# Designs tried in a protein design chat: VHH binders against SET domain-containing protein 9 (SETD9). Part 27

Target 1, 299 residues: SET domain-containing protein 9 (SETD9), of Homo sapiens (Human) (q8ne22)
Amino acid sequence: MPGRLLRGLWQRWRRYKYRFVPWIALNLSHNPRTLRYVPEESKDKVISDEDVLGTLLKVFQALFLNDFNKQSEILSMLPESVKSKYQDLLAVEHQGVKLLENRHQQQSTFKPEEILYKTLGFSVAQATSSLISAGKGVFVTKGLVPKGAVVSMYPGTVYQKYEPIFFQSIGNPFIFRCLDGVLIDGNDKGISKVVYRSCNGRDRLGPLKMSDSTWLTSEIHNPLAVGQYVNNCSNDRAANVCYQEFDVPAVFPIELKQYLPNIAYSYDKQSPLRCVVLVALRDINQGEELFSNYYTIVS
Key: E = the ipSAE of ESMFold2; O = the ipSAE of OpenDDE; V2 = 0.75 times the mean of E and O plus 0.25 times the DockQ between their complexes.

## First folded at step 17 (VHH; framework vhh_6fv0_2)

Design k4 (from k2 with Y101W; at its last look DockQ between E and O 0.67; V2 from the best seeds 0.73)
Fold by ESMFold2, look of step 17:
Structure k4 (fold): chain B 299 residues (1-299), chain A 119 residues (1-119)
Amino acid sequence: as target 1 above (299 residues)
Amino acid sequence: QVQLQESGGGLVQPGGSLRLSCAASGFTFSYYSMNWVRQAPEKGLEWVSAITSEGGDTYYKDSVKGRFTVSRDNAKNTLYLQMNSLKPEDAAQYYCAKYTWDSDRFDYRGQGTQVTVSS
């Protein structure tokens, strides 16, 4: 055999060796009755829970302030110290504005993607994937994503390992399995959509929303909530993000829960709400598609 | 069919107290967060108070904080609103309400019970 062929086989062997997880995920993802699993490599956290929380609070606060004109009823439910915090934050953004100008000023609302860019230095959005037949994907549309940044969130209804996800798990490629068996159904259609909307309504406290349902629509309010469309890596598409699990702490500001793209299936929740973020494994340039080191396996 | 029936309204003097009740049927009451809303003549519907499905957390509009207390008894499928230190501006038709779907308005409410505060 030619030496060029032997070099080609050796390079393919080394590629297989270093990309075992993507190879398994690629082959298993074609099975119509599969679930997604977090790889063992993703079990090691890239950034601390405190860094995840800090990033989410920063983004969610910016989204809240951008939409401040619509938050008056929510503000009336909050302690005075919290209301004062948001008024102070808004005043810093509007330093030097004259009283007469404020009379006629209608606060401009930026698009959520613009808020993401202003807050994190980059923005992401879904679009047609660069992979043939993959459907949708997620792209860095503006700016540069630094290594270790939270880039996206995996939306959906959260099921504890003992709860019934009957029937939605069959043939549903948007079922995300956490390391401890918690499942997240990120499907934005069919019964999955109905269940999420029902849980959102179930838990709503007047003007206060306990989760974000806009990821189910064409006009999303949390631009991070597109993680269900991040495709698996492959031999020709190295992973540039990984999944990291995050339990929402009890101290999480209640007025910002409206941006969490997750809600517990059980009304009688005895565990913290599980969220999953996607974290950059390297710097990611504008225009690049996100690919995860996530794979799908049959039960 | 979801059914909500409010009771306990009436006439009261300023500074007085009333306790409203809401009997719920036709759904699993203990699964849902519940709300009190009110409507004064020629005014829109105003949210007043809410309580989580297990009863652990309660929320109030600023104007009623410290005066109103929402509670529930899931064994009796009943929602309550204890109203103390009533003011003339509290006079309204009071409704218990819930969301079932993610929407901009309450999906279900009763016929209401009238609260009047004498001058």
Scores: ipSAE 0.656, ipTM 0.867, lowest interface PAE 1.1, mean pLDDT 81
Fold by OpenDDE, look of step 17:
Structure k4 (fold): chain B 299 residues (1-299), chain A 119 residues (1-119)
Amino acid sequence: as target 1 above (299 residues)
Amino acid sequence: QVQLQESGGGLVQPGGSLRLSCAASGFTFSYYSMNWVRQAPEKGLEWVSAITSEGGDTYYKDSVKGRFTVSRDNAKNTLYLQMNSLKPEDAAQYYCAKYTWDSDRFDYRGQGTQVTVSS
């Protein structure tokens, strides 16, 4: 019995150590595969911010249209130009479906994963990791992920470098550290969950949700919001995805913010919301588990 | 303890005006988006208006657009609702409210202030 507990603790440590900054600093040289080397000129971007934004908007818009009947209150809050835009998009979609399915099919709401597949040509989901004692992992469930595609988002509460996160960080393997010191708490349990939900309530504007909190539940609305479960690469498992930081532009559709799986801890509107996306480093086949390199070295 | 206290309600004729106020205490008011909600007799609670923490953006129910104006004074920890061109259908108990969690429930609201619109 004690052996199993120790093994579990050891396994947890093996996962946590890559997130523990002092350990990373001391052991970077010993785990070369966990490091991503990026030229200084590239600013650690595999794809452009425009491409990230384009992908997110495409997916979020598709999700919004899929749930359009539930969005009536939100729509009523939007300018007429935006309403008209969505009406036009729906009309086009219905015409396309009518052309394909001669049947009056009731606007059947698709599952978020299905929407992702229809939109990007692939889907991802969490499942039991192929790594022993790793717990959850993220897999490509359908389709082929092309190199350079956004495959997931790292959800969680965003903390500025100067904001205290001491209590939240204790024993929390879901803390992500950005290059500039910004932290994202992707833990979906305990105090982390409470903090995220509290911030979400803080920013809510009636029917307008300013972030996605469904990633904290079993019924996720944004199928990309599973990035916290992507395991780190090892000597035996090469990374097929990398982390990329993305600042949400000020001009982001307000009706689509409900799908952003991140929220700022502080209400500092002066700073853009930081998101982290995972980007494919190569083509990834159906059935493959995602593995990331955790630390990027700018050379 | 979070406290919200509404005031400014009363009896007005159709087409009249009222200005509601909400005094907030027990939390950092300037950090929170705030809402006005109302409950008419035999009706459920309905959202009326919202304002961002800094007051930069405002939102309204369609039925009150162009007639109601929400504003706030963060220095005074006070939320306002200017109601013009009041209609009989606007008669309700009005509450200032904030969300506690990501739930659809307004867990924090005051005692409310009664608005009556009658000829």
Scores: ipSAE 0.855, ipTM 0.942, lowest interface PAE 0.5, mean pLDDT 88
ESMFold2 (binder alone), look of step 17: mean pLDDT 81; pTM 0.825

Design k5 (from k2 with T28R; at its last fold request DockQ between E and O 0.87; V2 from the best seeds 0.80)
Fold by OpenDDE, fold request of step 18:
Structure k5 (fold): chain B 299 residues (1-299), chain A 119 residues (1-119)
Amino acid sequence: as target 1 above (299 residues)
Amino acid sequence: QVQLQESGGGLVQPGGSLRLSCAASGFRFSYYSMNWVRQAPEKGLEWVSAITSEGGDTYYKDSVKGRFTVSRDNAKNTLYLQMNSLKPEDAAQYYCAKYTYDSDRFDYRGQGTQVTVSS
């Protein structure tokens, strides 16, 4: 009986070590490919914040339009100018589709992954990792990911440096640490899940959801919200993506916040919401698994 | 235990005004966005208005825009709804409501206060 328990613990450790920051840090000397070197003169960003924002807005708008029939209550809360904007966008889309398919007006809602593919030219999804004992990984399912493209978002509860995360961090392989000490808990289970959902409820304004909680379920509305399952690179598998921090600007459309897979632990709305996106370091082909550089070293 | 207690309802003539209050207890009121919802006879629960935790942003159903004003006093743990130019269609049981989780249902609401609009 004790042997099975130990084996289970060992198996868990084998999975956990790839995401356990202290272990990674201790083994950095043995895994030089896990380090991203950033020149001092270069901004630690592969793409501009504007490009990140542009990509997210493009994807989220497409998702919103795809689910437009479900957004009636939200639309009723928005200014007339915003309503008109979406109506115009829908009209254009319908004109384009009518030209192609005489098909009956049942606005067939596409799957979120299909929307992603249509919008960005590629799609991503979680699947079993090619790494032994790593569990889940993220793959390009369709299309070609171009260098510099946003390929995923790291979902989770965002903690400021001074906020207590001690209990949530114990045995949690899904804690992401930003350069400035901000932490993101991307765990979709246990206390982490409860905390995220609680914060989401806290901030909810009637029909307006201030964050996406669907990443905690099997029915994901934001197909980019799978970044917590991206595995670290190894000596055998080079990184093809990197993490990049992004602060959501104050001018972010409120109707699109429902697709943001992050929420602040703190109720303080004065601070911008921190997101972390994954950006392609090279062209990535269909069928490839995403691997990230976990550490950035400023040389 | 979370408690919400609505008051201020009554009978008014069309075009009249009422001010509803909601006393909140059992949770950190100032941390939560709050909502007003209403239920008319033989109708379902409908959202009316929302306000952010700090009171900086307010939202309204189209049918009440320009007539209703939501506000809050965090020091008093109280939510308000000023209702002006009341119409017969505004007659309902009004509830203060908050979400605890990401449920599509309001997790907590009080007993409500009745608003009647009759000539």
Scores: ipSAE 0.882, ipTM 0.957, lowest interface PAE 0.5, mean pLDDT 88
Fold by ESMFold2, look of step 17:
Structure k5 (fold): chain B 299 residues (1-299), chain A 119 residues (1-119)
Amino acid sequence: as target 1 above (299 residues)
Amino acid sequence: QVQLQESGGGLVQPGGSLRLSCAASGFRFSYYSMNWVRQAPEKGLEWVSAITSEGGDTYYKDSVKGRFTVSRDNAKNTLYLQMNSLKPEDAAQYYCAKYTYDSDRFDYRGQGTQVTVSS
């Protein structure tokens, strides 16, 4: 894709060079989708899909158990075999199960970021980027991230290759393009926010939400769901994470779907739900900012 | 404009059966998961059952499992609730409902149909 930039567009490009899709004036009157390519070295998977799944299940189960006072209606919906398993786990871990039920506590025992730390040995959060022009970034706030760890997830509404993303793509720096043309709209504002919430409501089964919408708010329940704020690497900021695409298997536990920060745009879900995780390319120390190797490759 | 019309309620003895229907219009019914909720006198809305948009999965509140069956006919834009082995505690105004957005409250429900269970 040739870099044909007008002077005004060059200034906007500098603002968005740490995002997933470039905004170019030449695309204002045509197709709202921006084509780009993933660098060849970033296409290789660092870890298996089994390892990604295992990590997500571990974190989501920990978040579920931490939030016990809010899960009672969901537990009543589960198959008896699964419900019994959780009841046993909660009885062992909650010495005062009877007292908790009688006290009507609405708050979780720990903040989600504390659960992340206890589960994976590190925590991440968004903060002002170390790059002056980049705005927000994502940092390791606690602990050490080992090479190959799942560090974050890219949230948003998932569009299959030929599904419409008409007005959501205009001026939207948070569009992630998967290798096969699947798009993820990670914008937490405007039309993108409304579309995500509408799709989540469409699929909702009473008290059971089929995805996490809290990444759209200031109180995030899945602390991994900050990946849309990870900035691109540059000549003076080497990448320390890569993107890895992951299709959610059909056997994914229904009660844990509330923590998936993705929802399919299409009501007809013929394909598995696509998620994108960020995986550490090396050990990452406390205090470091995350940088990804996602660039537009000119053809 | 979303329209939901419940029917099939009535008076029944304990242990009896009723079949509720909900006719839907003004939206793409086959796109949405659908819910049954109920409200007894001086109580809040209580979720009863849900069914996915294609009808493949069904979910029930514990107190009605094994007694109630939710189903849908997307060609007729109709949601159903088969209620067997009715108990006095099932007496309520029954509504079909959907979410527009992922909120804590249903945005749309019909006028409801009354289910009364008495000896």
Scores: ipSAE 0.718, ipTM 0.884, lowest interface PAE 0.9, mean pLDDT 81
ESMFold2 (binder alone), look of step 17: mean pLDDT 81; pTM 0.825
OpenDDE, look of step 17: ipSAE 0.879; ipTM 0.955
ESMFold2, fold request of step 18: ipSAE 0.649, 0.614, 0.680; ipTM 0.869, 0.856, 0.878
ESMFold2 (binder alone), fold request of step 18: mean pLDDT 82, 82, 82; pTM 0.827, 0.834, 0.836
OpenDDE, fold request of step 18: ipSAE 0.879, 0.878; ipTM 0.957, 0.956

Design k6 (from y1 with D30S Y108S; at its last look DockQ between E and O 0.84; V2 from the best seeds 0.79)
Fold by OpenDDE, look of step 17:
Structure k6 (fold): chain B 299 residues (1-299), chain A 119 residues (1-119)
Amino acid sequence: as target 1 above (299 residues)
Amino acid sequence: QVQLQESGGGLVQPGGSLRLSCAASGFTFSYYSMNWVRQAPEKGLEWVSAITSEGGDTYYKDSVKGRFTVSRDNAKNTLYLQMNSLKPEDAAQYYCAKYTYDSDYFDSRGQGTQVTVSS
């Protein structure tokens, strides 16, 4: 019995060691298959920041509209122009549905995954990984993911390079390291969870939540916020997604921030919020598990 | 220990004005978004206003828009609420509040200050 547990722990380590900063520093050259090479001109971008933003806004807006009845307090805080915009969007959606379904308009709220499918043509969810002892993985549950699509977000607390993350990093397989040294703690348990929730509380403005904390629970509001469970590629499993860094622009709809699965550890709002998205490297079929390459080498 | 101390409440006639203050201690005040909430008799706690940590953005309940102004002095660790054109429906215990976590409840608030609006 103890042997199985140790094997499981070892296997988990093998899969998540690439996220462990000290190990990365020592072993950068040992696994070339986990490295992604990109031209210098692309600066590690598979898709443009505009495309990332467009995708996120599209999904978040759809989620917002789906839960519109729960957003009354938030709406009351917004400018009239923004309120009108959402009213117009709802009107259009209702007209479209009336044309299709004579059915009694009980605004049935759809599940977040269903909204994702309706919006992007595919859905993703966490499930047991196909890899032995890997724990959780992320799968395409419905539809076809096209090459270049944003398929997930890496949730968590964002730390600047100079900010101490010592305690949070110990034994934490969910630390993501950005190219510039920014760290994202995607752990949904223990101290990491407490820190994220604390930061969320710090920034909260009454009914306005400045980040999504539902990824810490079983009932997620942002179905993309599962990126921390994407496993690394192996010799047997080629990467079908890659990580891409994205800075949230200063001009971001405040009512949609509630769906951002990241929050800055620092109070310094002068720096843009760093997010990491996962982008499809190829078309990915329904039922496939997502596998990432972690390191990008700019050549 | 987090401490919030409200002051400035009192009795005022309809149409009158009050300025509430909240002295904060026990935490880094300048890092936190702050809120004003109020509780009228036999009513639940309701959110009134919020201000970002740096004071750059302010938000208000619809019923108080144009009448109330929230502000802060981070150097003094003090939150303010200027209340103008007070109405009887504004009568309540007013609290300075912050969120400790992402809960729907204000985990940190003071003892409050009573605002009474009566002719």
Scores: ipSAE 0.881, ipTM 0.958, lowest interface PAE 0.5, mean pLDDT 88
Fold by ESMFold2, look of step 17:
Structure k6 (fold): chain B 299 residues (1-299), chain A 119 residues (1-119)
Amino acid sequence: as target 1 above (299 residues)
Amino acid sequence: QVQLQESGGGLVQPGGSLRLSCAASGFTFSYYSMNWVRQAPEKGLEWVSAITSEGGDTYYKDSVKGRFTVSRDNAKNTLYLQMNSLKPEDAAQYYCAKYTYDSDYFDSRGQGTQVTVSS
């Protein structure tokens, strides 16, 4: 009986060490000369913030249009110029659809993964990891990911340095630490899930959702929001993506915020919402699993 | 326990004005975005207006824009809706509401206050 319990704890520890977690960050800080030093924000960025923003807007707009029949209440809240933009975009889609002679395309039968493929030329999804006992991983399921592409987003509740993460951080392998000390809790279960749902409800403005909560469910609406399941690199698996931090600009379209898989813990709106994307370090072929470098620079 | 208490409804003529109030208790009012919703007889709930937790941004359904003004006083834990140029189609039971979780429906609302617009 004691032996089975101890073996179970050892298996949990093995899975834990392949994740971006506080234990790994604390262990790396103990050996500071083994870490890559990244002293300036621009040096840890593979692509520009403008390119990240452009990619997210392109994907989120495509997701919005795919589900346009369900967006009527949201549209009624928006300025006429924004409503006209989407009507023009639908007119272009309508012309393309009538050439295809498909009766069911107008019923929003496309899955979010298909929209991702149509938009970026590739799709990703979670599946059982190729690493023994790692549980889930994230794979390129269709297409080819070019170097520098945004392939995923790290979901979760965002905490500033001065904010409490008590109790949510205990035994939690899904805590992502940003370079400036901002934390993202990507755990989709337990109190982490409750906190995210509560913050999402707190900020909701009628039909306008201010973040995506579907990453907490079995049917996600933003297919990029699987980054918490991307495993860390190891001796057996070289990294093919890296994390890149992104602050959401104030100009971000309000109707597209429903696809951001992050929400600030604080009700105080003085800090920009932090998001984290995963960016390809090389071309990634169909069928490959994503592996990230997870080292936080200490100094 | 979340408690929301609406008041200020009544009978007015078309073109008239009313000011609705919502007294909030049982939660930290200043943390939450707040909403006004309404329900006319034989109809479902209709979202009318919303305001951010700090009061800096306001949103309105197109049919009330320019006529209704939402505001809040966080020191008094009170939400307001100033309704001007009232029309017969504005007649409804009005509720203040918030979300507690990311549900498809408002999961916290009061008992409502009746607005009637005659002739």
Scores: ipSAE 0.691, ipTM 0.883, lowest interface PAE 1.0, mean pLDDT 81
ESMFold2 (binder alone), look of step 17: mean pLDDT 81; pTM 0.815
ESMFold2, look of step 22: ipSAE 0.670; ipTM 0.877
ESMFold2 (binder alone), look of step 22: mean pLDDT 81; pTM 0.816
OpenDDE, look of step 22: ipSAE 0.867; ipTM 0.955

## First folded at step 18 (VHH; framework vhh_6fv0_2)

Design ko1 (from k5 with Y31S Y99S Y101S D102S; at its last look DockQ between E and O 0.01; V2 from the best seeds 0.00; counts 0 for: pae O 15.5 > 2, placed apart)
Fold by OpenDDE, look of step 18:
Structure ko1 (fold): chain B 299 residues (1-299), chain A 119 residues (1-119)
Amino acid sequence: as target 1 above (299 residues)
Amino acid sequence: QVQLQESGGGLVQPGGSLRLSCAASGFRFSSYSMNWVRQAPEKGLEWVSAITSEGGDTYYKDSVKGRFTVSRDNAKNTLYLQMNSLKPEDAAQYYCAKSTSSSDRFDYRGQGTQVTVSS
């Protein structure tokens, strides 16, 4: 009995090390690592905040339109101008489809991954990692990821530097540390899951979901919300993506917040919501696994 | 497999000099720009210097300009960093880092060599 437990722990550790930053840091001296060079002026950004925002809005809008029939309650809370905008977008989309497929107006709901593919030209999904004992990884399932593209989001509860995360951090391989000390707990299990759900419930405004909680389930609504499963680069696998921090602007559409896979631990409305996106460092082909370089070199 | 091995680190007094070397293997060394980066305790990685594949252009962090000189010998697959007038703030683990073919990023770095500056 003790042997099985130990084996289990060992297996868990073997998986954990590929995501555990301190372990990676300690092993930097032993193995070649991928580094990211970022000019000081860029504040560790590969792409502009505007580009990040543009990409997210494009994807989230597409998701929203795809699920438009389920958004009636949300729509009822929105200004007429916003409603009209979406109606117009739907009309255009339907016209485009009619022109191409002569197929009747059945609002065929696509899977989120398909929406991603249609929107960005590629899709990503979780699968067994190509790394031995790494557990889950993230792959490009369809299409080509161009260099500079947002390929994923790191989901989770966002903690400010001064906020306690001690219990959530114990044995948690899914803690992401931002440059400024902000932490994101991307664990989809245990206490982390409970905390996220609690916060999600807290911030809910009637039918308006202020964050995505579906990443905690098997039915993910935001296909980008899988970033916590991206493994770090290894000696044999160079990084093809990097982490980039992004603060959600105040002008972010409220109806699209339901797709944000992050939530603040504290209800402090004064601070923007921190998100972390993964950005492609190069073109990534279909079938390739995503590997991150966590370390940023600042000039 | 790409391998980078740094050497030449050590303990020096302020104002002293060190010459770091990086032996490269497992790739066409002459085809890639190379970099030196460093990491001090409790600090992040910082870029220090770069040199183009043919050695025609060199770049430096402002804080090391005039003190550090990067060079390379493509025949020997070796990268060098001459460090003069060393300061306590230069103390760090120094790494050789290979540039990617298409970006200013680095895809590999070595194990590093420790530079300590102490009076």
Scores: ipSAE 0.000, ipTM 0.226, lowest interface PAE 15.5, mean pLDDT 84
Fold by ESMFold2, look of step 18:
Structure ko1 (fold): chain B 299 residues (1-299), chain A 119 residues (1-119)
Amino acid sequence: as target 1 above (299 residues)
Amino acid sequence: QVQLQESGGGLVQPGGSLRLSCAASGFRFSSYSMNWVRQAPEKGLEWVSAITSEGGDTYYKDSVKGRFTVSRDNAKNTLYLQMNSLKPEDAAQYYCAKSTSSSDRFDYRGQGTQVTVSS
């Protein structure tokens, strides 16, 4: 065998092999076009973990600054250097004058979707799908999504391999299976909703929320957290996004964790929190619906 | 049934020290982040300090930073608050608390323990 290679061929083949099994089994009977193999020259990931992290930090910081005057309890818990950073960011962007006025008069000036557009140059939202029987879908509502952009996040409770996913899995089409067997339950109703809320309360540190629970409500604070409603590609609709797994690093800013739409079921701290982002496979124009390249198979 | 029992309150002079304890039962204490909150007369509930489930990180309200220290002993299911350099504005009923699964507020609090700082 070859030497100990950090990113060797066998590691790549093992990851690649896992990602095919679920959607191959699902699509053999329904979507022959999805089964066509197109070799890729790059890794499984379209963009680096650093690029994913940078995008999430940029969006989450913008969301935080939009609500700056409502963050007083959280700010009081942060080191002075971090508080000073946010004050400097406000001063540079001339938003200090408007945020000072908001501090005296009102909460947020902008909707989360507007913050997304101002930050990334595009916005997404859920709406009735262009597929007659599909129910909800996710659309680019404003701007142009460039190839490789993080477009959405798959929300939900994260279950490690072999953790009990009891009644949550029965008849649940929103179970996302990661390559290593980690599951994300993206269902915003029923027992799935209750479990997510319980874990959110378990990990709360006073005014600091360790995850976003608003994706379960009608008032979503993280506009990326709609990925559970992205429909799968079909014979008639080619994929324009793919799923990419991302482990949240330990250094992730604690004041921004309130926007992560994922929380570990048991979280015994043996592994980092798993998130899943959706990444654009090509430029996506305003008005287009998102369709994913990889399927999840419920078990 | 969640039970939280605070103790260690009392009367101290300004600048004095006091150590609060909270005995927990009826839930898996080691799995939860825990909090100290307080209530002065005619004031609302005020968050004071928090600690992660394994005790690795601690957080404090600005007005108590450097004076108060939160800690926990998961083997004894006990939460602690060491209060040094006490001021008259620290006088309050102190509660240990855990967050509910569906609320931004603390659903589970004990009876509390009174901290009184003589002028």
Scores: ipSAE 0.494, ipTM 0.801, lowest interface PAE 2.1, mean pLDDT 80
ESMFold2 (binder alone), look of step 18: mean pLDDT 81; pTM 0.820

